# Designs tried in a protein design chat: VH-VL binders against Rhythmically expressed gene 2 protein (Reg-2). Part 9

Target 1, 260 residues: Rhythmically expressed gene 2 protein (Reg-2), of Drosophila melanogaster (Fruit fly) (q94915)
Amino acid sequence: MRSLSRFRLITFDVTNTLLQFRTTPGKQYGEIGALFGARCDNNELAKNFKANWYKMNRDYPNFGRDTNPQMEWQQWWRKLIAGTFAESGAAIPDEKLHNFSNHLIELYKTSICWQPCNGSVELLQQLRKELKPEKCKLGVIANFDPRLPTLLQNTKLDQYLDFAINSYEVQAEKPDPQIFQKAMEKSGLKNLKPEECLHIGDGPTTDYLAAKELGWHSALVHEKSYAYLVKKYGEDIDRDHVFPSLYDFHKKISDGAVVW
Key: E = the ipSAE of ESMFold2; O = the ipSAE of OpenDDE; V2 = 0.75 times the mean of E and O plus 0.25 times the DockQ between their complexes.

## First folded at step 1 (VH-VL)

Design p08 (framework fv_pritumumab; at its last look DockQ between E and O 0.74; V2 from the best seeds 0.00; counts 0 for: pae E 4.9 > 2)
Fold by OpenDDE, look of step 2:
Structure p08 (fold): chain C 260 residues (1-260), chain A 125 residues (1-125), chain B 107 residues (1-107)
Amino acid sequence: as target 1 above (260 residues)
Amino acid sequence: EVQLLESGGDLVQPGGSLRLSCAASGFTFSSYAMSWVRQAPGKGLEWVSAISGRGGSTNYADSVKGRFTISRDNSQNTLYLQMNSLRVEDTAVYICAKDFSGDYYPEGLYYFDYWGQGTLVTVSS
Amino acid sequence: DIQMTQSPSSLSASVGDRVTITCRASQGISNYLAWFQQKPGKAPKSLIYYASSLQSKVPTQFSGSGSGTDFTLTISSLQPEDFATYYCQQSNSYPLTFGGGTKVEIK
């Protein structure tokens, strides 16, 4: 892990980087929906969840934070949930919507809905063993709502992290440079330089290229092939810094195979 | 509200050059890929070129490869299409289209959620 | 290149009719298929993405189905404002390609 000794700040994305859903939101929604009398096909729910995720992020960015007028993040999720079920033929009655949506909102704060990505915990453990907080800070930078701290606590990832930044509270989403700047500030490190920072995430634009453009080092964790990524996002993606998982990243780093 | 406004369409002779512009507003321009699509008079839609949000990737239809260049100025929220060595068959309304996916959907290439009205390019001797 | 074949090229229908438009891909494109509506002299309008996902503010009479090579756009009950030309488009691979279009005319 010598190649990482040069960094004073290492940050991670959360969704599909450190944590992933145990089951698809569609399936999870279906299970909970059944408890509330809203039965529908899980595949339909999955499809419509994805569709509503797109619509909600387009129309109400940053979980409603950037909407005018501002939408509360709970309301944002409530709208998404309502739309997902309605479009799946199982509209939730208005009198039940608050309780139902709140149940889901709370559920996704827990480890019931989330599991570590392959190699995430092991990597964090090893980093904390080898890198002392006085020399290197570990943090999170995520496009996430205010539940992030609670989620990190409930999944016991907070024990490895010095700080966690969510886009809602800082009022900036990746790839906005502002959220990365906030992370540098939150680290508390004096005279921290961009070249001393490493960001690891799954977003080619929001994580990898965003960090790189700021002068950070960057690692992309993604399931798609390098060929696909270059085709879509360009040759600015370094093949040597693309990994299928954090497990593979950890292995390559340990083997001294990564050059920054 | 998302708005796309094309400009630069004109009448030019074969072999001539023209640069089109698309002014974008209502969204974070640099976060989304953009495309040019053209439509010949009375004909269907034809994809011309695409550029990623940060401009690192460009792609072209074979019919325009080597002659057209797509670019963008994210500081000005503007998409461009430089057209050289124009041919009569390039005559069309050129439409600017916005990708909706950003980083949210890695599964496929570009889907379009918003379109401009287009600008007419006529190539005639 | 992936060829997209739409059928029919044109059809006549009345208000209230069920309209079905088909799009076939020359090779498998999974669910990477979109549908667009275009009226004369107007910009295209996005209707469906991912083969079956409805875009925002699109009326519910529109629906998409299919996967692989065969796709269908359905208008359950044709409205006066639905007379237009419709296009499918694959987003599976470059070059991006459109179907030839289907003009829905008033009977």
Scores: ipSAE 0.416, ipTM 0.780, lowest interface PAE 1.7, mean pLDDT 93
Fold by ESMFold2, look of step 2:
Structure p08 (fold): chain C 260 residues (1-260), chain A 125 residues (1-125), chain B 107 residues (1-107)
Amino acid sequence: as target 1 above (260 residues)
Amino acid sequence: EVQLLESGGDLVQPGGSLRLSCAASGFTFSSYAMSWVRQAPGKGLEWVSAISGRGGSTNYADSVKGRFTISRDNSQNTLYLQMNSLRVEDTAVYICAKDFSGDYYPEGLYYFDYWGQGTLVTVSS
Amino acid sequence: DIQMTQSPSSLSASVGDRVTITCRASQGISNYLAWFQQKPGKAPKSLIYYASSLQSKVPTQFSGSGSGTDFTLTISSLQPEDFATYYCQQSNSYPLTFGGGTKVEIK
C-alpha cells in the first residue's frame, strides 16, 4: 500500500474504530437484568448507560486510575452499572450487585458483546500481509481498562497486532500526549519520528487532533459529516483524512487516493 | 477540581472597548469548547459566544456579531472576549462556561457543567 | 433562532410541595435540553442534561422529562435550599438559547 509506505508505526483506537457492540448496551443489560430480576425498559437502559458513561469518565477519569483516591476499574464499572439500572427504574439489590456486575464485565470482554466495525478485519489482514513487522508495527492505543488484551484475543484481532496500550495500565489517557509517547516506546522502533506514525480513530479530539498535535499523521473514522465535525471541533480537521468507516479508508488507501 | 475565574469587567462609556479573561484550571482546557454567557441585572441568561477546544470554530449571538470576538490561549488555559463598540444594553455579568461533552458525548452542541462567578461590565455615560 | 418559553415565570411554594416547571421549544430539539438552578449572586448550577439525566451530586428530588418541544422539571418535595430561579437551555442548534427563568419563592 503506497499511501502508507512512509509509516513505521500505525495505531488504532478500539471502540467504534476496530470493534463495536453487537447489540446496544440497553438490550444486553436488559437481557441480563431480567435474569437477575431487575427488569428495565431497554431504551431507558441505553439512554442511562450513555449518560452514566459520560458521568463516570468525567467524575472518575481513566476508569478510576486517575481519581484521588484511586478506584479499582471493576468498582468503576459496578458504579456505572448500578447507576444505569437505578436511573432506569429498577435498582440492582445490594446483595446481588457484585455478582451481577461481574457477569456483565466478563461478557464485555468477549465476542458475545463485540463485533468488528465495517472493514476493520479486512484492513488489518491486508496490512499484516503487506507491511511486515520488521518495517511497520501495528498497535492499539485505547482509553480502556485492563480487559483490552483479552478482548483483542477473544475477537481474534490480536493476531494482526504487535502491541496494545490501554490507558488504565499506563496511567495516561488520550488526548494526553504521554499515551502516544508510550506507544512509540512500546513499538521498539529505533529513531522513530512523529511523521512516521499514523493514528486512526473515531475521536475528533482524543484521536485525530491529539495525534496531529504531536506531529503524527492521523485519520478520523466517524459517522457524522465533515461539515458537522468542523462546526463542532474546528477546521483543523482535514477533509481528505475523514472517512465514514475503515472500509472506506481501506478502499481509498488501496486506490492511492490518500496523501499525507 | 474544575475552576473558572473571570476578570476584566469594568465601567466603560458607550462606544468603548473592553477585554474579558477567564482563567481555567482542573481539566484539559484544549479538549473542551467554552462559552460566554451574560446576565443583565435582574434578568435571565443570554448566550453570547462559543469557541471550540482548539479555537477553529467560533459562534456568536446576533446581538454581538461584528462587535465581540471570542478567543483562547490554550498554552495559558485562558478564554478571552474582546468587546468593541459597547452599548448600554451590553451591561451584564459575563460568565464563562465549560462544555462537558468532549468526544464522549457527541449529541447536541453544548452542555455546560461548570460556570464561573462572572465579571461585571457596566456601560454608561 | 429556537425560542424557549418557560412557565410559570414565578411561583410560590412551601417546603415539601411538589413543583413543576415547563419549558417549550419553538421547534423540535429532540432531547437536547438542560436545566440549571441559580441562586441570587451565585453562578448557575447544572441540574439536568439530555432532558432527563441528573448531573453529578444533584439530589434525586429533581427530575426532568419530555422530548421534542415540551419539557418538564419536577421537584418532588421542595427543600429549603431549592428556592431559586430555574432555567432551561436548548443545545440543539446555534444560537444556544435559554428560557426566561422560573423563580421559585417561599409562600
Scores: ipSAE 0.281, ipTM 0.680, lowest interface PAE 4.9, mean pLDDT 89
Fold by ESMFold2-Fast, scan of step 1:
Structure p08 (fold): chain C 260 residues (1-260), chain A 125 residues (1-125), chain B 107 residues (1-107)
Amino acid sequence: as target 1 above (260 residues)
Amino acid sequence: EVQLLESGGDLVQPGGSLRLSCAASGFTFSSYAMSWVRQAPGKGLEWVSAISGRGGSTNYADSVKGRFTISRDNSQNTLYLQMNSLRVEDTAVYICAKDFSGDYYPEGLYYFDYWGQGTLVTVSS
Amino acid sequence: DIQMTQSPSSLSASVGDRVTITCRASQGISNYLAWFQQKPGKAPKSLIYYASSLQSKVPTQFSGSGSGTDFTLTISSLQPEDFATYYCQQSNSYPLTFGGGTKVEIK
């Protein structure tokens, strides 16, 4: 853990870094849909969920916050859910669709839909043991809607974290440097320098390269090979700062094998 | 509003060189891969080259490898294509295209969501 | 390289007609296929991505279907502004490859 002693602020992404879905959205949407009388093929739901995720991020960025006029984040998710089921051949009546969509929105802030990523709880426990709040602040910087604090509480991760910020409420999403600057501000640390900050996340552009651009140190947690990542995202990704999981990251920092 | 505007197309002799530019606005330029696509007069679309958002990775069609170089200046939101050893068969409208995917799509879903109007390159003897 | 074969190369149709264009990949590309419309003298316009997902502001008369190697673009009721050349493109891997195009002409 000595290699982390230089940092006064360590921040994490959430989705596919600290927490992951227990099962695919297609399977989960299908199971809940069946309870409301809507039976769909889970593979069709998975395909159409992904398609609507792309469409919504393109047309209504930052869960609708960065559109003109602004869209409420619940409306954004209801639109995504409606499109997913409609395109999968499931005709949920309009009067029931609103209630059904809100049920899914509520469910996805609970531990029923989420589980820790490999090594995430163990890493956070060790960091809090070794790095007390007076020496190092631990936070979250996530492209997320306002359900984030409730999700962290329901998954018992909030006990290890000093703060969490979501892109919707701050009106800036990664890779925008403003969200990282808001995290530095939220930390409450005086005279905090970029090189005293470490960001850990799964997004090559939104987490790793965005943090490095601001002068932070960064660790990329990603299942793809280094060769794949460099070919797609470029050679600014440092091989020594890419890890398959937080379990691997934790192992290497514990062994003193990481140099910043 | 996303805008892509190409420039630099000209009439050039076989064996000559030309540099194309594409000025981008309305999106975070460094977050998206960019491509050059060409279309010969009366013919279909042909992908020429792509560059990653930060510029560290480039790919080329076999027909242009070793002759063309794609590059970008993220501080100026500009994409470039340096074309050397030009051939008559390189005559085409060259169009810059924005990759849809960025960091949102780890499986490498690469679609062009916005296109420029193109700039005409004529290689004639 | 993945070869994309479009058929037909051209077709003649009347306003109100249902038009179907096919695209075949030389190897499996899952759902990583897009469709583009190009009018004479204009840049291409994106219509469909991920085989069946309609781009923003594209009229609902356009639809895409298929997976793996065989794909179709359907225009359910041809409008005057739909006379154009249509291209498919695989987005599975580099090099990116386009179909040869299908010209939809006035009958």
Scores: ipSAE 0.262, ipTM 0.657, lowest interface PAE 5.2, mean pLDDT 88
ESMFold2 (binder alone), look of step 2: mean pLDDT 89; pTM 0.911

Design p09 (framework fv_pritumumab)
Fold by ESMFold2-Fast, scan of step 1:
Structure p09 (fold): chain C 260 residues (1-260), chain A 122 residues (1-122), chain B 107 residues (1-107)
Amino acid sequence: as target 1 above (260 residues)
Amino acid sequence: EVQLLESGGDLVQPGGSLRLSCAASGFTFSDYWMSWVRQAPGKGLEWVSAISGSGSYTNYADSVKGRFTISRDNSQNTLYLQMNSLRVEDTAVYICARLEYGDNSWSPFDYWGQGTLVTVSS
Amino acid sequence: DIQMTQSPSSLSASVGDRVTITCRASQAISNYLAWFQQKPGKAPKSLIYAASSLQSKVPTQFSGSGSGTDFTLTISSLQPEDFATYYCQQYHSYPYTFGGGTKVEIK
């Protein structure tokens, strides 16, 4: 892959980059909730999941790690799950809610709830085939809780990766430059320069602009058009480094069409 | 110039076997998921099977699972469908289709072949 | 499996008419919906993906809308070459499923 020859470290985001939910949380929560006696409209659950996701990230950032006092990440998810069902008109009794929430927490680290993003497996296979660890390290930098290694193992992506770091355990979340610096350290590479690093992710602010600000190269994988992205996030996003999917990214680097 | 050319359709008896081929040209075959879709005479479209670019991952419709096997030969740019234990209800035009990868999810079809007719009759 | 219900099964129209075809999914599929055109004796042709995005070289009289469970294909001014059968398809999850088709016939 000649478009990647300059890089000694290539890192990926996970959610909506390498892996995505198989179905909406509303549908998945609804199906599991019914087994515990909490029947709700799946569309209401989807709406309230999203609302609680934003609320929890605002009030208890980094899965509760970056709050004072700190919250355990399992308590963070139990709080989100409880709010989602309560606001959807089907509150679960406290005794049952604990067991139900833990069941959902366990399911969301398996391939039952996650699937590869378009082209992600094929890209990782090709990168590992062409770029051995002595030439280029492959890693993950994700705003994620400590289930990340288990999720990567259960989806069989860990075999293509040299390391993975999650924001909860390192106590820093993207776009904080500290998490990118910790990834450079974790790579074990001597005299690694920012311009020898590439970060690939779906977040315009948390992945693309954050990495670029540190002097890394960056590729944005996002479902929205370039016009939308520039209007919302500004003209620092390079048209030639925006891709609708990892499949499109893979195709362009295979053709030697990407210039950094 | 993406081209998909199916072949191998024939008249077979119930319980018989048949192998379909789809010759691909005009693109890097190994980079794309490929699929088989069928259409019974006078009926609508039914998805049959899909295979990843490397051939490592396959998916099947429940109606054909255990009887049909999708495979590919990337050195020959050819997609295959091995059909065993054929039933009268498998009678259809079988169409080769390429999946276009444009989102962070499984992709829609972007190119279709013309199809090859399989008739299962006693 | 996700069931795709398409309506109407057939309609008669004249050149210049506005035609609307609807497609309903048995569960939410976000925007993972495509539309195909099939002319008699020919293979399907891709028209729309992601519910509303036109495929390359597809005429602008075609447009798609919808999200979740309810989707619409609109032909704003029917041309002679647009008389065909139209299919919706979800690609949210396997197995991929198609609507029953809508035949657009000359009046």
Scores: ipSAE 0.000, ipTM 0.384, lowest interface PAE 19.3, mean pLDDT 87

Design p10 (framework fv_pritumumab)
Fold by ESMFold2-Fast, scan of step 1:
Structure p10 (fold): chain C 260 residues (1-260), chain A 124 residues (1-124), chain B 107 residues (1-107)
Amino acid sequence: as target 1 above (260 residues)
Amino acid sequence: EVQLLESGGDLVQPGGSLRLSCAASGFTFSSYDMSWVRQAPGKGLEWVSAISTSGGTTNYADSVKGRFTISRDNSQNTLYLQMNSLRVEDTAVYICAKDHYDILTGPEGAFDIWGQGTLVTVSS
Amino acid sequence: DIQMTQSPSSLSASVGDRVTITCRASQGISYYLAWFQQKPGKAPKSLIYAASSLQSKVPTQFSGSGSGTDFTLTISSLQPEDFATYYCQQYNSWPLTFGGGTKVEIK
């Protein structure tokens, strides 16, 4: 914990860092869909969810915000959900599918579909206990739609955080440096230097390397081995700043084993 | 420490019943779909059954459908397999397996953690 | 059901050899293919998922490739600890199905 006292701003990614889905989106969609009469093969839903996720991010970046013409984020998700079920052989009428999609969108901002990642709550509790709010701000920087504040409230993580920034509302998504600069502004800290900032996330490119390029310190929380990560993302990933989970990060910080 | 520990394997007569348990520790059990896989002596792997995180959705191999029931108790971090009307060809080591969770790479039905297995022998 | 056919059923190799194991699906499974290693008397160990993605703590001598119906597992330089039986598994559709296994033996 002592080595974190040098930082005036510590920020986190959300998906697969602080919070995770209770089950994969494909299986969750299948399970929820079955409750409303939409039965599909769960593996087909998983395959088509993944395909539509990549397609939507390619064709309509930042949940539709950074597109021409611009798309509302709810329409972005309805389009993804509709494509996922249609391509999985679901014969659902358009009006019924539209209402079902809106229900699914609402469910994914609740603790029914989300849970804390390993060690995330314990780490946030310890940080808030050890680091005074006037000295160190704790925030979130997530490539996310505007449901983020509601999700953090429903999972009870908002009590440990001073602010949360979502890419849709700030009109910039990681790895774009603008979203990190917006976080520094949002912190309200005067004369904040990049080297006084730490970003913790699971994305090698979007979190770890993006923050380092700005002169921030960064910790990568990722299940893959260091050898795999270096081979795929390059040698700028520091072995000493890669952790399998926030539980492992917290343990090493508490043991005084991390040097920035 | 992440681990899965199976128990309940025994020698049973054809037509008998047996209940297997798999105790999970070191991870949030309620967050993962779980499966049972079996391996007959000297043979390859065969998937038997899968259950969703809530227990609301189950899947079975045709060879066990109607005879086996998969269930879970998230409060006890335990997975179960109730085996009825056992046949000689059900003789195998039964292994519980955890599905890999990952929003982007998320292979549903691909396993990342395996138990050591428990032997079920069906013979007279 | 999707049938998974592995080739060869067994092979003999020496330390340092490049070993290639193939797996063929009876119908298209996109990239939903996993590889497992099993040593005698032990539980399987997950090596690869999504056809080409390495599991945590798996040495980089292991690699996977392929999509659709044809897949390969490659061990670029066989080590003493790599003598084992290898299985492929599809997870594109229910029921989940495994290949018959490939036993890698010392030459």
Scores: ipSAE 0.000, ipTM 0.385, lowest interface PAE 16.2, mean pLDDT 86

Design p11 (framework fv_pritumumab)
Fold by ESMFold2-Fast, scan of step 1:
Structure p11 (fold): chain C 260 residues (1-260), chain A 125 residues (1-125), chain B 107 residues (1-107)
Amino acid sequence: as target 1 above (260 residues)
Amino acid sequence: EVQLLESGGDLVQPGGSLRLSCAASGFTFNSYAMSWVRQAPGKGLEWVSAISGSGGSTNYADSVKGRFTISRDNSQNTLYLQMNSLRVEDTAVYICAKGSDEWLVPDYYYGMDVWGQGTLVTVSS
Amino acid sequence: DIQMTQSPSSLSASVGDRVTITCRASQGISKYLAWFQQKPGKAPKSLIYGASSLQSKVPTQFSGSGSGTDFTLTISSLQPEDFATYYCQQYNSYPRTFGGGTKVEIK
């Protein structure tokens, strides 16, 4: 933890950093769909889920928050769910769509659909043990809808965190510097300098480069090789600040092997 | 480094057809949305069309809808724009542009971060 | 469709001057506005995204501000290489739309 002693604020992304899906959306949507009589091929659901995720983020950014007129985030997910099943050959009747989509929306804020990423719980436990709240604040900065606090509570990660901010409620999504500035404000720390902040996430542009551009320190947690990441995202990614998982990150900081 | 190279621009008669290509290199092509933007001589930029990384979603400017078709061949790292029923008003340099698609973040979060040099299309009698 | 009105259409400035360019959207676009620089005979270069975030390797004399409908690009101290045409672009919704451009000319 000596490697982290300079930081007064450490923040994390959630999806694919602290938490991950237990199974693919195609499989999960398929299982729930079958309970409601909507039978589809799980591979088609997976393909169409990704296509609709892309389409919805393109046409209705930030879960509908950053559109004019604004869309409720639950309506955003209902639209995604409806499109996913319709394009997979089993359109959900309008009279059942509200109840069906609500079931999926509720399910995806629970530990039934999410599990910790490798090493995330152990890292958070160790950080809270070693870094007193008076010395270092721990938070979350996620491009997420307002289910985030409930998800963190249901996965029992909220006990290790001083705050969590989601892009929907903040009305700004990473890599927009506004959400990082909001996190500094939310920390309640006085005279907090960018170089006293560390952001840890899986997105090269949304997490790593966005934080680094603001003068924060940053650690990239990503399963792809350094060579892949540099080729795709450029040479501003520092080899010494890329880790395959939070387990590997935890081991390196415990060994005092990380220099900022 | 990321590179985009357009080709296929030519002189065509009104009512004619033309297909433009954009060869991409230096990034994982199928992970990024791609766009076509045009600029008429001495005029400003006009967005023409966009296609998702998978090719599953397309969008068009009203001025070209029904006449132009955007497509991509992810195995060849190539973006296409099929232009039919060409009009004098379609005369422009056509430029391809790369979006950003980090995880499930589409190009609209960053806009168009890398641009090609463009290829000139002249529609004239 | 969202219309982007950019002003002025052109301006003359000297090296060292502070230059301000404005862009107005016909409806709210939150922070989904980008600024591009285009030099004669060249493709556009991305400067700013999310209304205020500098693109990688863009000099710090460039800054962006605004949200909703009114946006500004500021060049705090104009350099010789900054003489170019600047465009704003909304990416809140399809179709994407550009402003008419502002030509920044020497003197």
Scores: ipSAE 0.000, ipTM 0.377, lowest interface PAE 17.8, mean pLDDT 86

Design p12 (framework fv_pritumumab)
Fold by ESMFold2-Fast, scan of step 1:
Structure p12 (fold): chain C 260 residues (1-260), chain A 124 residues (1-124), chain B 107 residues (1-107)
Amino acid sequence: as target 1 above (260 residues)
Amino acid sequence: EVQLLESGGDLVQPGGSLRLSCAASGFTFSYYAMSWVRQAPGKGLEWVSAISGSGASTNYADSVKGRFTISRDNSQNTLYLQMNSLRVEDTAVYICARDTPYSGSYLEEYFDLWGQGTLVTVSS
Amino acid sequence: DIQMTQSPSSLSASVGDRVTITCRASQSISNYLAWFQQKPGKAPKSLIYAASSLQSKVPTQFSGSGSGTDFTLTISSLQPEDFATYYCQQYSSYPLTFGGGTKVEIK
């Protein structure tokens, strides 16, 4: 942990950094859909889930918050769910759609659909043990809807975190600097300097480069090789700050091998 | 609603300069890496340059390195391509495209939105 | 640079036919391959990314397959609106490179 002693604020992304889906959305949607009589091929559901995810983020950014008129985040997900099933050959009747969609929305804030990423629990446990809140705040900055606090509680990660902010409620999503500024404010730390902040996430643009542009330090947690990342995102990605998983990150900081 | 609109194409003399703009609307511009792609009359597609969502990283095709500069203004939702030392072989329709939003997610997307293009003609 | 070779450069087919277009990379690109459709006088439209994933609202008659160096775009039942030029593109490394294109003529 000595490699982290300079930081007064350490923040994490959630999806594919601290938590990951236990199974694919296509499989999960298929299993729940079958209970409501909407039986589809799981591969078709996976394909159409991805297509509708991209469409919804394109047309209704930030779960509908950044559109005019603004869309409630539950309506955003209901629209995505409806499109996914309709395009997979099993349109859900209107009388069942509301309850069905709400069941999926509720399920995706539980540990039935999510599991910790490799090394995430162990890292958070060690950080909380070594770094008291008086010396270092631990938080989450996620492009997420308002289910985030409940998800963190249901996965038992909230006990290691001082705060969590989601893009929907703050009306700004990464890489927008406003969401990082909101995190600094929510930390409650006085005279916090950007160079005293570290952001850890899996997005080269939304996490790593966004944080660095604000003067924060950043660590990129990504399964792709450094060579791939540099070719796609440029040489501003520092080789010494890229890790395949939080397990590898934890191992390197424990060895005192990370220099900022 | 969701769209990219290019402007700035013109007729220029060899050795001249031109600045192209691409106005984005209907989505969170800063979330996406952006690219410029060109197409010479009657020819295929050629990638020219890319810039990350924050603007911190840029990449260029070898044919334009040192002559073209890609940049963006996230407060104005606008992508730019500054073209210097133009050559006859730079004559093409220049199209901006929405590249990838972010990496590391299983839902990584690629080149899902294209503009209409703006014509640049370099001749004497 | 990674060279992308498309074949054929052009083809003619009847409505209802199954059409296959191939793309070969000069070195392995894993699954970092996209397919685009361009109709005369129009900007390109994205069809497929990650070699086999359909873009939003792309008809299911389109499918992609392949990995490494050999890739295929299939149109299972050609429609009149499928008259277009099709391009593959690798995005495994910079510079990004496109194939030469395949013109599909419906007669």
Scores: ipSAE 0.000, ipTM 0.399, lowest interface PAE 16.7, mean pLDDT 87

